# Miniprotein binders against Probable L-asparaginase (ansA): the designs that were tried, part 21

Target 1, 322 residues: Probable L-asparaginase (ansA), of Deinococcus radiodurans (q9rrx9)
Amino acid sequence: MPASLPRLALIHTGGTIASRPSPDGRGLTPQTPPALPGLEGVQVSEHQPFNLPSPHVTPAHMQQLAHLIEQLAGGHDAVVVTHGTDTLEETAFFLHLCLPAGLPVVLTGSMRHAEEVSWDGPGNLLDAAQVALCPQTAGRGPLVVFGGDIFDARTVTKVHTSAVDAFGGYPGPIGRIDRTAAGPQVHYFARPEPRPTFRPVTLERRVEILYAYAGWQGEGYAGALERADGLVIAALGTGNLPPELLPLIAATDKPVVLATRTHAGPILPVYGYAGGGATLVEAGAIPASFLNAHKARLLLLVLLNLGASREDIRRVFTQGVF
Short names: E, the ipSAE of ESMFold2; O, the ipSAE of OpenDDE; V2, 0.75 times the mean of E and O plus 0.25 times the DockQ between their complexes.

## First folded at step 8 (miniprotein)

Design C9 (from XC with R26Y R39W)
Fold by ESMFold2-Fast, scan of step 8:
Structure C9 (fold): chain B 322 residues (1-322), chain A 80 residues (1-80)
Amino acid sequence: as target 1 above (322 residues)
Amino acid sequence: SEEKYRLTIEVEDSPEALREIWEVLYKYGVEILEFYVEWKGDKAIITIEVEVEDEEQLEKLLEELKKLPGVLEVERIEEE
């Protein structure tokens, strides 16, 4: 093929998009990598560093994927990753933190498998490839493309267990791809934003998540703090906890990041009662800004494994420099 | 128990040939652990790691892959 054709790396990691009934009766398992349908004038290289259901994907696998993408960057104009949908948002955010802006990276998957009526895999894969190759995608960092919507890695989340339009998050998509008589059209609603790249060597330091509920008095906190190097708490509303947590958070030198179990919106430290967000932040809790608990966990994990101080961690979270 | 092997498959540059290779592997119950495809002019070179029951199954798989239209060569990669 002529050297002037754009080069796309297609990386398969598993998930429903690759799933078919196993010939030996094991049920639905990742079997067959999906084929690109009708992509014209593009050189495609295909890679499969692992083949896992997404609940089996770990941060170590995410780091392996990041290393592969960096190796491919010199020989390719764009990357598409096929991934299972259950942890796709976590892999996308890890890649956002660990890859430099420049090379377009788009993640996609499917809600239905190849033998179901109206399999969404080929359409999502074609859309992802066309978005990745679109010049306007350059500099945006990793994106998720699903059902014609383009999502930012920092805010995208799976909002439904089984709907074919399973991805969302507030404020929603940052762009769309539409199929028109003139060909595919990509439209972005937001500008790319400069960000740092984090490059941890190891991921040995640990972060646990605790989930607040009505009547929680800090059960599990001491044990989690003993095992982990940092904690994320999915708190109530704008970042509020019961009064029992205030002295516990004040007593530790380990970072405790305050996220919310609420579907959308940032941490706002406005309540002054014992355990209210203002009292927790005064005691040393670090607000997660707009990140949900599992994305806040990945950011904290990356920072701790870089040897960042508690003050550095607080600065990154509170200034939104990620 | 199952054994792991690395294969190199040379094919004519066609998305159809790649799909047919995946179909053969699926029908034989062969698990694809890792693969890479590179395009060299009018040809594609596929390097795959597969897990098979024994060497007899591997030989049957190699023969079936060689029968596919557009497959030019199939080779087993020895350990290095």
Scores: ipSAE 0.016, ipTM 0.538, lowest interface PAE 8.2, mean pLDDT 86

Design D1
Fold by ESMFold2-Fast, scan of step 8:
Structure D1 (fold): chain B 322 residues (1-322), chain A 84 residues (1-84)
Amino acid sequence: as target 1 above (322 residues)
Amino acid sequence: SKVTIELRVDSPEEARKIAWEILELARKYGAEVTFYVERENGKTKVTFTIEVNDPEEAERIAEEIKKLAEELGLKVEVEVREKE
């Protein structure tokens, strides 16, 4: 009966879900990943391409993970990735950019380790596996499942440093999973959206992020522009900067993407004062639509490594599919 | 019952001439697009894969791609194949 059994690939990359206090008392270190909770009638394969705390995960590791998922696609019905929570949203978004929506991929992790009271790891892992195997999940691309909420890779973000329900994003989850006496119940609030995907061979091109603050006059811009092939600026409100940035942005041929330091909402080039979003876009800045700064960085990184022109990059960012 | 349209272009420069048109076309049809950049024999090739559910829709997309390539002065290989 193997052809009737669902096949799940479980990929461990590290994080608190796999961490325990070291025997010598030196704090939390990566340990053996937790055993997959009992999933009756599911055939599970396990993989560990790396085992890192998520602050050590780089776009190169994200690309390695994307390659592994692609290799597993022909032999599996779904994939679950366990990941540290600090950069989980970036890995999820990188996979969103690089993987076709054909194979269900769900990322999860935990805020508490195995020796803490009410460890959230097993519950999150079980929920992630059940969501990944749910027929309604097919075609949605990479998702994040945490605390019973289902988030899409485009909007999910870590909103709290230590809370067990650490993940959010505006307008919030696209679905939920609830455990009932009759089994898991999955409900989606949003429909899957079509999107392009990208497969750069190398990630040699560089992108840096600059953060705007009250009184910033472009300090750090020239140095970042010298080192990088493109920039993202976490701007103010709907995409506004001080007037000093206008001539700086107008003078460069390198792509400069406007994101916002605001928690949620799109870049809107509506303000016409010097440094307002409309004037920055006229000077050549590229609005990031709904993407936060670090996700906009990953999209720009991928496009630059694909050899995309500034015009091509502008088109992709302004299409609103991300 | 998914159908894929595969477009191969011999250079990144040629791919850039058609890539955004392909992306716009796929978006119009609500189709999924994957862009692959591959190195072979020291050359960089770009392959576009478009997935749709309807074989007739796939043939329409393939014909629009061929027309776009002709208008841009590009010679491309376009293949439509059904998934087993």
Scores: ipSAE 0.000, ipTM 0.123, lowest interface PAE 19.5, mean pLDDT 83

Design D10 (from fb5 with E32Y T34W V35I)
Fold by ESMFold2-Fast, scan of step 8:
Structure D10 (fold): chain B 322 residues (1-322), chain A 80 residues (1-80)
Amino acid sequence: as target 1 above (322 residues)
Amino acid sequence: SKVTIELRVDSPEEARKIAWEILELARKYGAYVWIYVENGKVTFTIEVNDPEEAERIAEEIKKLAEELGLKVEVEVREKE
């Protein structure tokens, strides 16, 4: 008897990959996504839980997407999600936190629309599908595939506003896919890592981000703390803030996570001057490890909505167990 | 075969009181947790490969619920 063909779920959420110029001249609007040529011998099911520009995607939409993927897991061998590029890294990271690593999930999109010369949509979509179905992808959790590069959801970030190779992050891709005469070739530079999953029941708890700048003395901190259940601060360098923040952080029982506005590298609480990372951590601040501010926000949001204690939150962030 | 532990709680607010503990317990055993809300009720589904681990997890869940004063339903089923 012949074995079952591989089953791929293709989930469309919107973005430039599905967009064309608006007839009224107001820019790009959601349209029909491209077909998947080159996947002969694969059973494809298509789904569209929403169709939004990625700036309109919220954590509630990300949770809706996670629930759909869970429902599809029993009937499929892999999942590909098409997504707008502006918040793609946040959706990828949310799925990384909420989904088990065993189901291959790959997110992709495009920088150019269907009517532009050298539209990158069909190529990125085909690459994503081939990566998702590759046996070596198993156990890696949600990945981002873009421009032939394969990225880890925890580190991938959009590094350019308009370049066709807009995605990067430090240390960079964990693998590559190349199209050859012999077919697709997938090469990984890193081994799969075991990780936990975190699944919030609801997303009622709120987390805000504050951005440090030269001369910032904590403006906006008190208001954000009143509205939110936790805060992320995009701090300076390895996790440093002005001295005014030290007593403010010491005085709150709400979690305050230190991320960095620097594009690469982890939080290192090494400076002992007032407001230096070591003094802030001593006062109760939680270092974000290698996560950028908006990913640290999503992790904190998920943990708070699970009822995690401040100490549990600190453990997850500082030990990198996510 | 896989074994499933199902924990049912009557509301999202009550579920929040035990959610972190359930996830930490599942992590301890290397298990996956599925959480879904339907008609105001919350179900935690924990999947493991070992029936003996499933029994230990179910016992620990019942103890956690008692400590938190929560009314919960816990069932262990073999997955077909």
Scores: ipSAE 0.000, ipTM 0.426, lowest interface PAE 12.0, mean pLDDT 85

Design D11 (from fb5 with P12R T34I V35F)
Fold by ESMFold2-Fast, scan of step 8:
Structure D11 (fold): chain B 322 residues (1-322), chain A 80 residues (1-80)
Amino acid sequence: as target 1 above (322 residues)
Amino acid sequence: SKVTIELRVDSREEARKIAWEILELARKYGAEVIFYVENGKVTFTIEVNDPEEAERIAEEIKKLAEELGLKVEVEVREKE
């Protein structure tokens, strides 16, 4: 309890880490949050703003979580969030956009529940807490810690449906934590980078995602554009679409962001055929840089709800200032 | 030789108002649309094999532009 001891806020939001088999045999249901493993010389406060499977988490819940973290910042040295793994990367990225980098925030979860052999929950939670309290973590913004790997919120993604080491992303982790007889060892492979903070009041503006496939000619584009304030297209390769999309994209004032359905790599507007990335960007499409479609959606959602102009949106995406 | 129908509009704003209709028209005729932007002016090019078909497409484009209150230039050219 002394003021000189590090203070950790532990925030539970749900997921497999808090799940147990249901007595009625319907599979896994949200249950009591996991206990933080004992940490010598740390003061822990626990919070539960919601308890949901991560497929039920919305941007409104992510904003609620961001507000809670801001309220806790003055009384704590670090924050750990336990979260379901299916949308953890989206929550982490939303927090990255909306929180200042000064307070260490680490998200974690588990792939196995507490009654399974080799439950990964306690290990991931302990690793997350130790990373969050590590002085080298300062200035890095929200991070994901899973299976001893430390991931940047901008690039982390769930790469496997069931593996215990389910998180990855290109270029991979920015650091690791290892448990040794001398205690935890944290190693970062990159330096902290400065980043802007975005603070939308409302999230009423809508963004939809369209997925390109072989033979797609823009089916669903008109309907999505009618409903939404902006669009993200998971395009082919480095940001290419069929020629039918070129006049459609040129004809709208609403922002259309090009992401890729490819597993890794940035959008590169290099192809000059009709519908190639260069023609789409010239027509007004905005390249998503290295962001996958659902992270590009969150960035666009935040910018639209700030009332950002199309030109400001383009600048943020193309200059990588997020 | 192939025949092209070129529709020119002076801005992206004007192109926006007719782009969907042009795309649907090209699809109706099984034709390809090429979109080109230079110095803020937009050119839609529809490529067909039949000169009579090209004239019909040009006429439909002119009618669509008039219905939308747009000033457009439509030209039919032989592509060799």
Scores: ipSAE 0.000, ipTM 0.158, lowest interface PAE 19.8, mean pLDDT 84

Design D4 (from D1 with E24Q R27L T34I)
Fold by ESMFold2-Fast, scan of step 8:
Structure D4 (fold): chain B 322 residues (1-322), chain A 84 residues (1-84)
Amino acid sequence: as target 1 above (322 residues)
Amino acid sequence: SKVTIELRVDSPEEARKIAWEILQLALKYGAEVIFYVERENGKTKVTFTIEVNDPEEAERIAEEIKKLAEELGLKVEVEVREKE
């Protein structure tokens, strides 16, 4: 039996990368991917489970995407997802939590549309496909490829509103792809790490995010706690809040996760003043480790929908194994 | 050879009650858990799939799952199958 060509599933979810003006003037319509040098000899299947601006993507859509990827796993060697850039990092992290090792998954997008000079779409798509088909990509979970950089789903974030190299995050990329005369060169700076998969059946449990600011005294906390099954607070610095939050957090049995509005660095519960991180953790708050607020929300959402206890949720966040 | 343990539960609500414990059990054995929601004849069923390389570990996991389901008052179907 002769070996078949590599099989790539290309999944379009929306965004400017796969969009063009509709011939009938009814807005943007996904196009077939352009013929890309370096994908010759690859069998591509194309899928579109939804077509949404990424601000309209919800965890339910992310779960739909995860189920589609699982269905494609037996018939494909790799998956590339094109996605709008505004929530791409959240979809990537949701897939990271839900998808087991065994099928390379790479997400990408573009900052410019097809009619703009120096459209970044074809280059990002080619890079994503080549990374996904690279043997070294196996076992790394879902990755984001953008501007030649390869990012871990746990740390990648959109760091600029309009720059073509819009993605970053601390500690930065875990690898890079370069196009050379000898073909694509993929270099990873770290080894693949084994991780658990957290896969909820339902998404009925709710998690809200509150944002701390100078002068915030917990406005919105009680209402959010009434509506939600858990909360994430984008706190100050290493995980600090005003003193008003200390008794509020101490009084609830619902999980309250402390993330930070700071752009880089982990939660460190070191301050002992009223509302300092150490006092909040002693009162029952859960440090988000290195996760930003919206990724901490997705992890908490998944754990609550799996029926995890507050103690189990604390253990997962505290051990940083996800 | 790979061995798959399949746990079937008759509703998403019942699946939620056991999902965390199933995940913890799989992690203890270094295994992955896949949850699949099926709609069949108007009923919503949930299947948990755990893949391991050791048939003895698979049988042990299946027995621990059955005991856990009994402790939680849940009716579940547990099957161990070899996969190619």
Scores: ipSAE 0.006, ipTM 0.423, lowest interface PAE 10.7, mean pLDDT 84

Design D5
Fold by ESMFold2-Fast, scan of step 8:
Structure D5 (fold): chain B 322 residues (1-322), chain A 84 residues (1-84)
Amino acid sequence: as target 1 above (322 residues)
Amino acid sequence: SKIEVTVKGESPEELRKALWEVIELARKHGAEVTFYVEREGDKTKITFTIEGLSEEDAERIAEEIKKLAEELGLEVEVEIRREE
């Protein structure tokens, strides 16, 4: 082996990219992971810390993955993770919070399995590896590469249940990779942003999500608050709730983060009616900025397990220092 | 023990099958696989290094890899190195 080859760690965690139809007709089950095809001139090491469909991946698994990546950092120039698509955005965001930005980390997966016509796995995997090894990727932290688009871990979300181009989010991709006759071309539309690294030892503290709907009066709030150390509420519009939630939020010392059930846009605490975002923030609620509910949950989970104060939690969320 | 395997061929599909099976075979024995891909004319060459095997497992795995490559119509060379 030539001494100065780029070194890539390829970590398989499961998902459709590693799935095949079961011989007994029970649908798709985790099987052997796919090989990395056609990446020439790169030394690749292969790892499999677990092999799970992504709905079975927990924050404990995400932390296990973060520890493995840190172990591999001294011996590799880049990391690619293959992951099931249903919770890929949560794993990507957890890694964003817990890993320094210095080592390029790219997550990918597939919507089609290996026996389907036009399996997207090999193409996504090759694109992910090429993005991870691209010099312009350095300093950007964990990224998601899918269908030629490059996404920031903070904003990427699965926007379609079955489309091959299943990932999006607002404001959309931060870059793109195109395959040309001259080789791969990587283009970034956004600058790398410095960010802190959070390093919780345990994940014992719990965070639950509540979903607001027309006619909701806080059903489930008291039970969730009793079980959890913090709450995220997927609120209405720019961060609004029914008036019944105002005294409940005012009465607790536990952090309550306001996210939105709306697909795009930040929390804006502008409404002054009882239960409007401005009144909830005045009562102590913490706006999630642009994070969706499940990413806001992961940030809150990490901060609580670090023993962060309510004021520190508010500062991190509201000033976007993550 | 350590195994070094090189496979060559023209078919991306058969090379992908070989790569997948070598990685899976090594995993079943708790071994780590490193590989390197390079182009040689109209053929693609994959060099594998498999580490962490017992001497007996290394010989058995080497034989299985040779049979797999032959079934896929690939050129194959296998070298077993004993670690002390």
Scores: ipSAE 0.010, ipTM 0.479, lowest interface PAE 9.7, mean pLDDT 85

Design D7 (from D5 with I23F T34W; at its last look DockQ between E and O 0.01; V2 from the best seeds 0.00; counts 0 for: pae E 2.8 > 1.5, pTM O .744 < .8, placed apart)
Fold by OpenDDE base, look of step 9:
Order: sequence, then C-alpha cells, then structure tokens
Structure D7 (fold): chain B 322 residues (1-322), chain A 84 residues (1-84)
Amino acid sequence: as target 1 above (322 residues)
Amino acid sequence: SKIEVTVKGESPEELRKALWEVFELARKHGAEVWFYVEREGDKTKITFTIEGLSEEDAERIAEEIKKLAEELGLEVEVEIRREE
C-alpha cells in the first residue's frame, strides 16, 4: 500500500497570530486564522474550537482543547495549536498534565500581527508543523515552538512583553529547528522524563494565587482562603514570606502551595525565621519545586478535581514528577 | 505493553489510596500513567492506563494492582494490551 501521507491537525484558538486591526478602530482583535505556509506531502485538517484573545482563555477552554485533541488523535499523526502568547504557557502546561506524551502536540503563536513588518506568525507556524511531524518529537508531550526554539511545556515561560523572542525560562529550550535548502533540521538537547497524565472530569474546584511583596501582612489571604479550595503563594526568593503569614498558613487544612515570584529556581525551605521557608513547610505549606505560581495553580487545580487530599497533593509536588 | 486498570469503589479514602499507590508503582517502573476519574452513581470509577512497560513488567504490575484492590476491598478489572 502506498505509504499514507502524514496527517496534521491544525487547531486555531485566536491570539495575535490571528489578530488584525478592528474595523471599529478599537485596536487589535483575533479574526481570520493564518494559513499554514507551504508544507508539501502532508494532509492538513483545520479546526477552530474558539477564537479568543489569550487573556480570555480559561481552564475550561484548556479542557475543551484537550478533549478535541483526544478526538483527533486517532486520525492524525501530529497536532499544532495556534494560541495567544499571554497565557500560552498555561495552556501548554495544562495539556502537558492532561494529554498522553505519545501524540505530538506543538503550541505556537506570534508577537507580531499579519499587517506588521516582518510578521513572525508564518515562520513560527511552519516551524511548529515541522517539529510536530519530526519522528524525534514523539513521546515528548506538548511542546512550545517560538523563534526556532523548542521548549518543554513544564519549563517554558513568557519572558518579554513585546520582543519576537518572547519565550524562555530556566533552563531554556530543549531543542532547535532550523530550515536549510535540504529541509528542516531538528535537534534535541534533552530527553523526556516519565510523567503522570491526569484526566479530571470537571474543573469545579477553585485555586487562587496570592503575590508576596515587601510589607505584605496577609492582605487578601482570608478572602482567598474562604473562596478557594486551595491557594498558591508567589513567595519571595526560595519560598519566604513576611512573618504575619506563618500563623495564617498554620491555621488552615486547605492546601497552600509555595511558589516563587523569582523568575528561576526552586523552593528551598531552609530559612528558620518566622515566615522563612522552613517554618512555612513545618506549618503545612507545600513547596512547588521549580513550578511558577500559575503552573503550580494548574497542577493544584487538577489534583483537587481528582479528589486528592492535602497529603496526596504534598506527595505529588514533593516528588517533582509531573 | 499497555495496561488498562479499572478500579471502582464507594469510599473516597480507599480510592485515593489506590490512585496514588498505582501511581507510585508505575513510576518505579519508569512508565507513563493515565488517571481518569469519573462518577458512576454512588461509585467512583478510576481508570488507569500504564504505558511503556515490558510484557514481564506489565504482568507483575497487573498482579500487584489486583492484590492492592483486593486488600482495599475495591472492584478491579485489569486488561493487558500489547502495543503493535
């Protein structure tokens, strides 16, 4: 039988890559999605479950996207998702938690819109498709491709608000794609690690994030704790807080996850002053390892919706395998 | 080999224990693990999919999961599928 053509599902969700000036003059809005630049020898199907600016994307939209990808998996060899850049890392991480690693899924977008000089959309979209169809991409789970760099969904973060190379993070890209006259060249610097995949039926549980700052005395904590099923705190440095937070964390049975507002590095519960990481963990706080606050929120949200206890959640976060 | 395990029970505590014990067991073998949790009336159903196992490891894990479910008083179904 003639070798069947590779099958790519292209899923559009909106974002800058689909944005143009609004006819009413109110600024840029998502409109018509971009066409995939000429990729020969590939069967492409196109889907658009929603058309949103990425700040309007919710965990419910991420779950809808996950379900669509699962439905497409049996009929496709790879999936590309176009997305707005502001919450792209959150969507990518949610898909990392909720989809099997076997199906190639690549998220991309653009920092420039189609009417700007040197629109980055077509290049990113072609790179994403070529990465997704590369045999070496299988088993790595959801990836982000931007500016020729290939990022792990677990570690990628948006690091610049306006630059075309807006994605980065610690430790950085896990691979690179370059185009030559001979075709695309894909190289990986890392191997995938074993991980769980979680499939919550509902996302009814609520997780809120609090942000630590100098002189914070726990403002907003009580209200967040009342409303939410769990909390994430973007703490100072290695997971330190003002002393006023120590008794507040000790007083609750709800999971409180300590992440860091610092751009890179883990939570290290080593400081023994009041509000130091060691005292907070002793009081029952859960260290987020290397996850930033918004990714830690998504993991906590998923675990809570699976019926995980505070101790179960502690175990998952402390094992560091997700 | 791929293992599909279905566990059913009424007790949330027993089901949580099963969930995390299966997770830890599969992780020790370097396997990918799926957790699908759903409600069927008064029971909760957890479906585990464990991938990336040798045939020998799949059989061992299947036996350990059956034993665990029996110890917890949970209903258990285990299917081993060969990856083609």
Scores: ipSAE 0.164, ipTM 0.648, lowest interface PAE 2.4, mean pLDDT 90
Fold by ESMFold2, look of step 9:
Structure D7 (fold): chain B 322 residues (1-322), chain A 84 residues (1-84)
Amino acid sequence: as target 1 above (322 residues)
Amino acid sequence: SKIEVTVKGESPEELRKALWEVFELARKHGAEVWFYVEREGDKTKITFTIEGLSEEDAERIAEEIKKLAEELGLEVEVEIRREE
């Protein structure tokens, strides 16, 4: 292995891209690295810290993955992580919060498996590797590459259950990779921004999510609050809730973060009626900025495990310092 | 001990199977695995480096890889070296 060539760490974690039925019909086995014709001249190390379908991945697994990536950083120029698609965006955001931005880390997966015609695994893996090794990728933190699109970990989300182009989000991808006769071309539409790195030692705190709907009177709120160190509510529109929630939020010192159940857009706490976002923030609720509920949950989890005060948590979410 | 394995062939599907099987064998023994891909005309050559094996495990795994590559119709060369 020539020492002057790029060094890429390929980390398998499971999902459709990395699975086959076992011979006994039970469970998942790792399979398939990226399409070979495009990786000439790259030294690749392989790792598998766990092998799970993405619905089984937890924040503890995400932290395990972050630790492995930090251990590999000294010997590698880039990292690619294969991951199942259902929670890929959560792992990407956790890594965004907890890894420094210097080492490129690209996550990808597939919607189809190796036994399907036109499966997308090899193309996504090759794209991820080539994006990860592109010099312009350095300093951007973890990214998601899927279907040729490059996504910011803070905004990327799975927007379709079954389409091959399953990933999107608002405002959309921050770049593309396309192939030409001269090789891959990577183009970014946005500049990287500095951000802090959060380093919780443990993830023992609990954050639960409640989902608002028409006619919700707070069912489940008391139990969730009792079990959790903080809550996220996927609220209505720009951050509004039915009026029954206002006194409930006012009665606790635990952080309650307002995200929206709406597909896109930030929390804008402007309505003054009972349960309007302005009243909720005055009662102590914390607007989630542009994060969806499950990403807001991860940020809140990380901050709670760092011992952040309620005021510090509000500052981070409100000022967008993540 | 360190194993250096070279497999070569034209079939992307069989080469992917070899990559997977070599990784699986090495992983089960707690070994560190690297690979490097080169194109040689119409064929693709993959060089694996498997590190952190006992002498006995290295010999056993090397024979398993040779049998696997032959079963897949791939050209194979295997070299075992003492790690320094």
Scores: ipSAE 0.429, ipTM 0.814, lowest interface PAE 2.8, mean pLDDT 87
Fold by ESMFold2-Fast, scan of step 8:
Structure D7 (fold): chain B 322 residues (1-322), chain A 84 residues (1-84)
Amino acid sequence: as target 1 above (322 residues)
Amino acid sequence: SKIEVTVKGESPEELRKALWEVFELARKHGAEVWFYVEREGDKTKITFTIEGLSEEDAERIAEEIKKLAEELGLEVEVEIRREE
């Protein structure tokens, strides 16, 4: 092989992209991952640190994947990860937090399996590899490529249970890849942004999520605080909760992060009624910026396992420097 | 030792099966698999290398790869090279 060939690491972690119907008709079983069709002129190394449906992927698996990518970084120009779609956004965000932005890392998957008409696996895999190897991808951190769209790990989310274009988020894609007669064309709508890297050794500290609803008075809060080292609350609107939560949050030294159950937009501590965001932040709650609850959970998990102070945790979330 | 394998065929699915079984065999021995894809007319050519094998494991795995490629109807060439 010529030494001038780009080197791509292809890492398989499981999911529908590697699944086919079982011979006994009992659902989908893991099979051979899709080939990389039309990626001539690239030298590929192949890896499988685990093979799990994405609902079984834990932060420990995400850390294992991050360590593998770091080991591969010195010998590769880019990395593509195939992953199940249900927790792909969480794995992507964990990698965003834990990997430096220098090595291109692209995650992808599929909504349909290999025996369905219009299986999206091979197309998504080829798009991901071409994006990862594109010079314009450098410095952008981990990205998700799906259906020709390129998404930022901080904002990408699965927005549909079964649609082939299941990934979205706000503000939406940061770029796109199109296949043309002249070859692949990658277009980015934004420039790469500098960011810190977080490298926890252990993940023993625990973080739980509570979901606010109309009529919630803090049910489950005390039990969650007893078990966890920190909490995330998917609050209402711009970060508001019922008045019962105000004295509870004021009484704990454990970090409580306010995310929102709303689809998009940042936490804004503007309401002054009892339980309004301004009163909760004054009581010590930490606004999650634009992160949804499960991404805020991963950031808090990482910071707690680094031994970050409550003041450092607040600074990271509030300034959006992640 | 290092194994260098070249397989050719018209079916991307059969080529991928061959590559994946090679990867599984290499993984059991702690070896690393690299592959490279080329187009040759109507056929796809995949060159792959397995690095970090003992000489005995390399010879055994090379035989298994040849048999697999024949079962999948693929053209195959296998070379074993010593790693210094």
Scores: ipSAE 0.304, ipTM 0.772, lowest interface PAE 3.5, mean pLDDT 85
ESMFold2 (binder alone), look of step 9: mean pLDDT 77; pTM 0.715

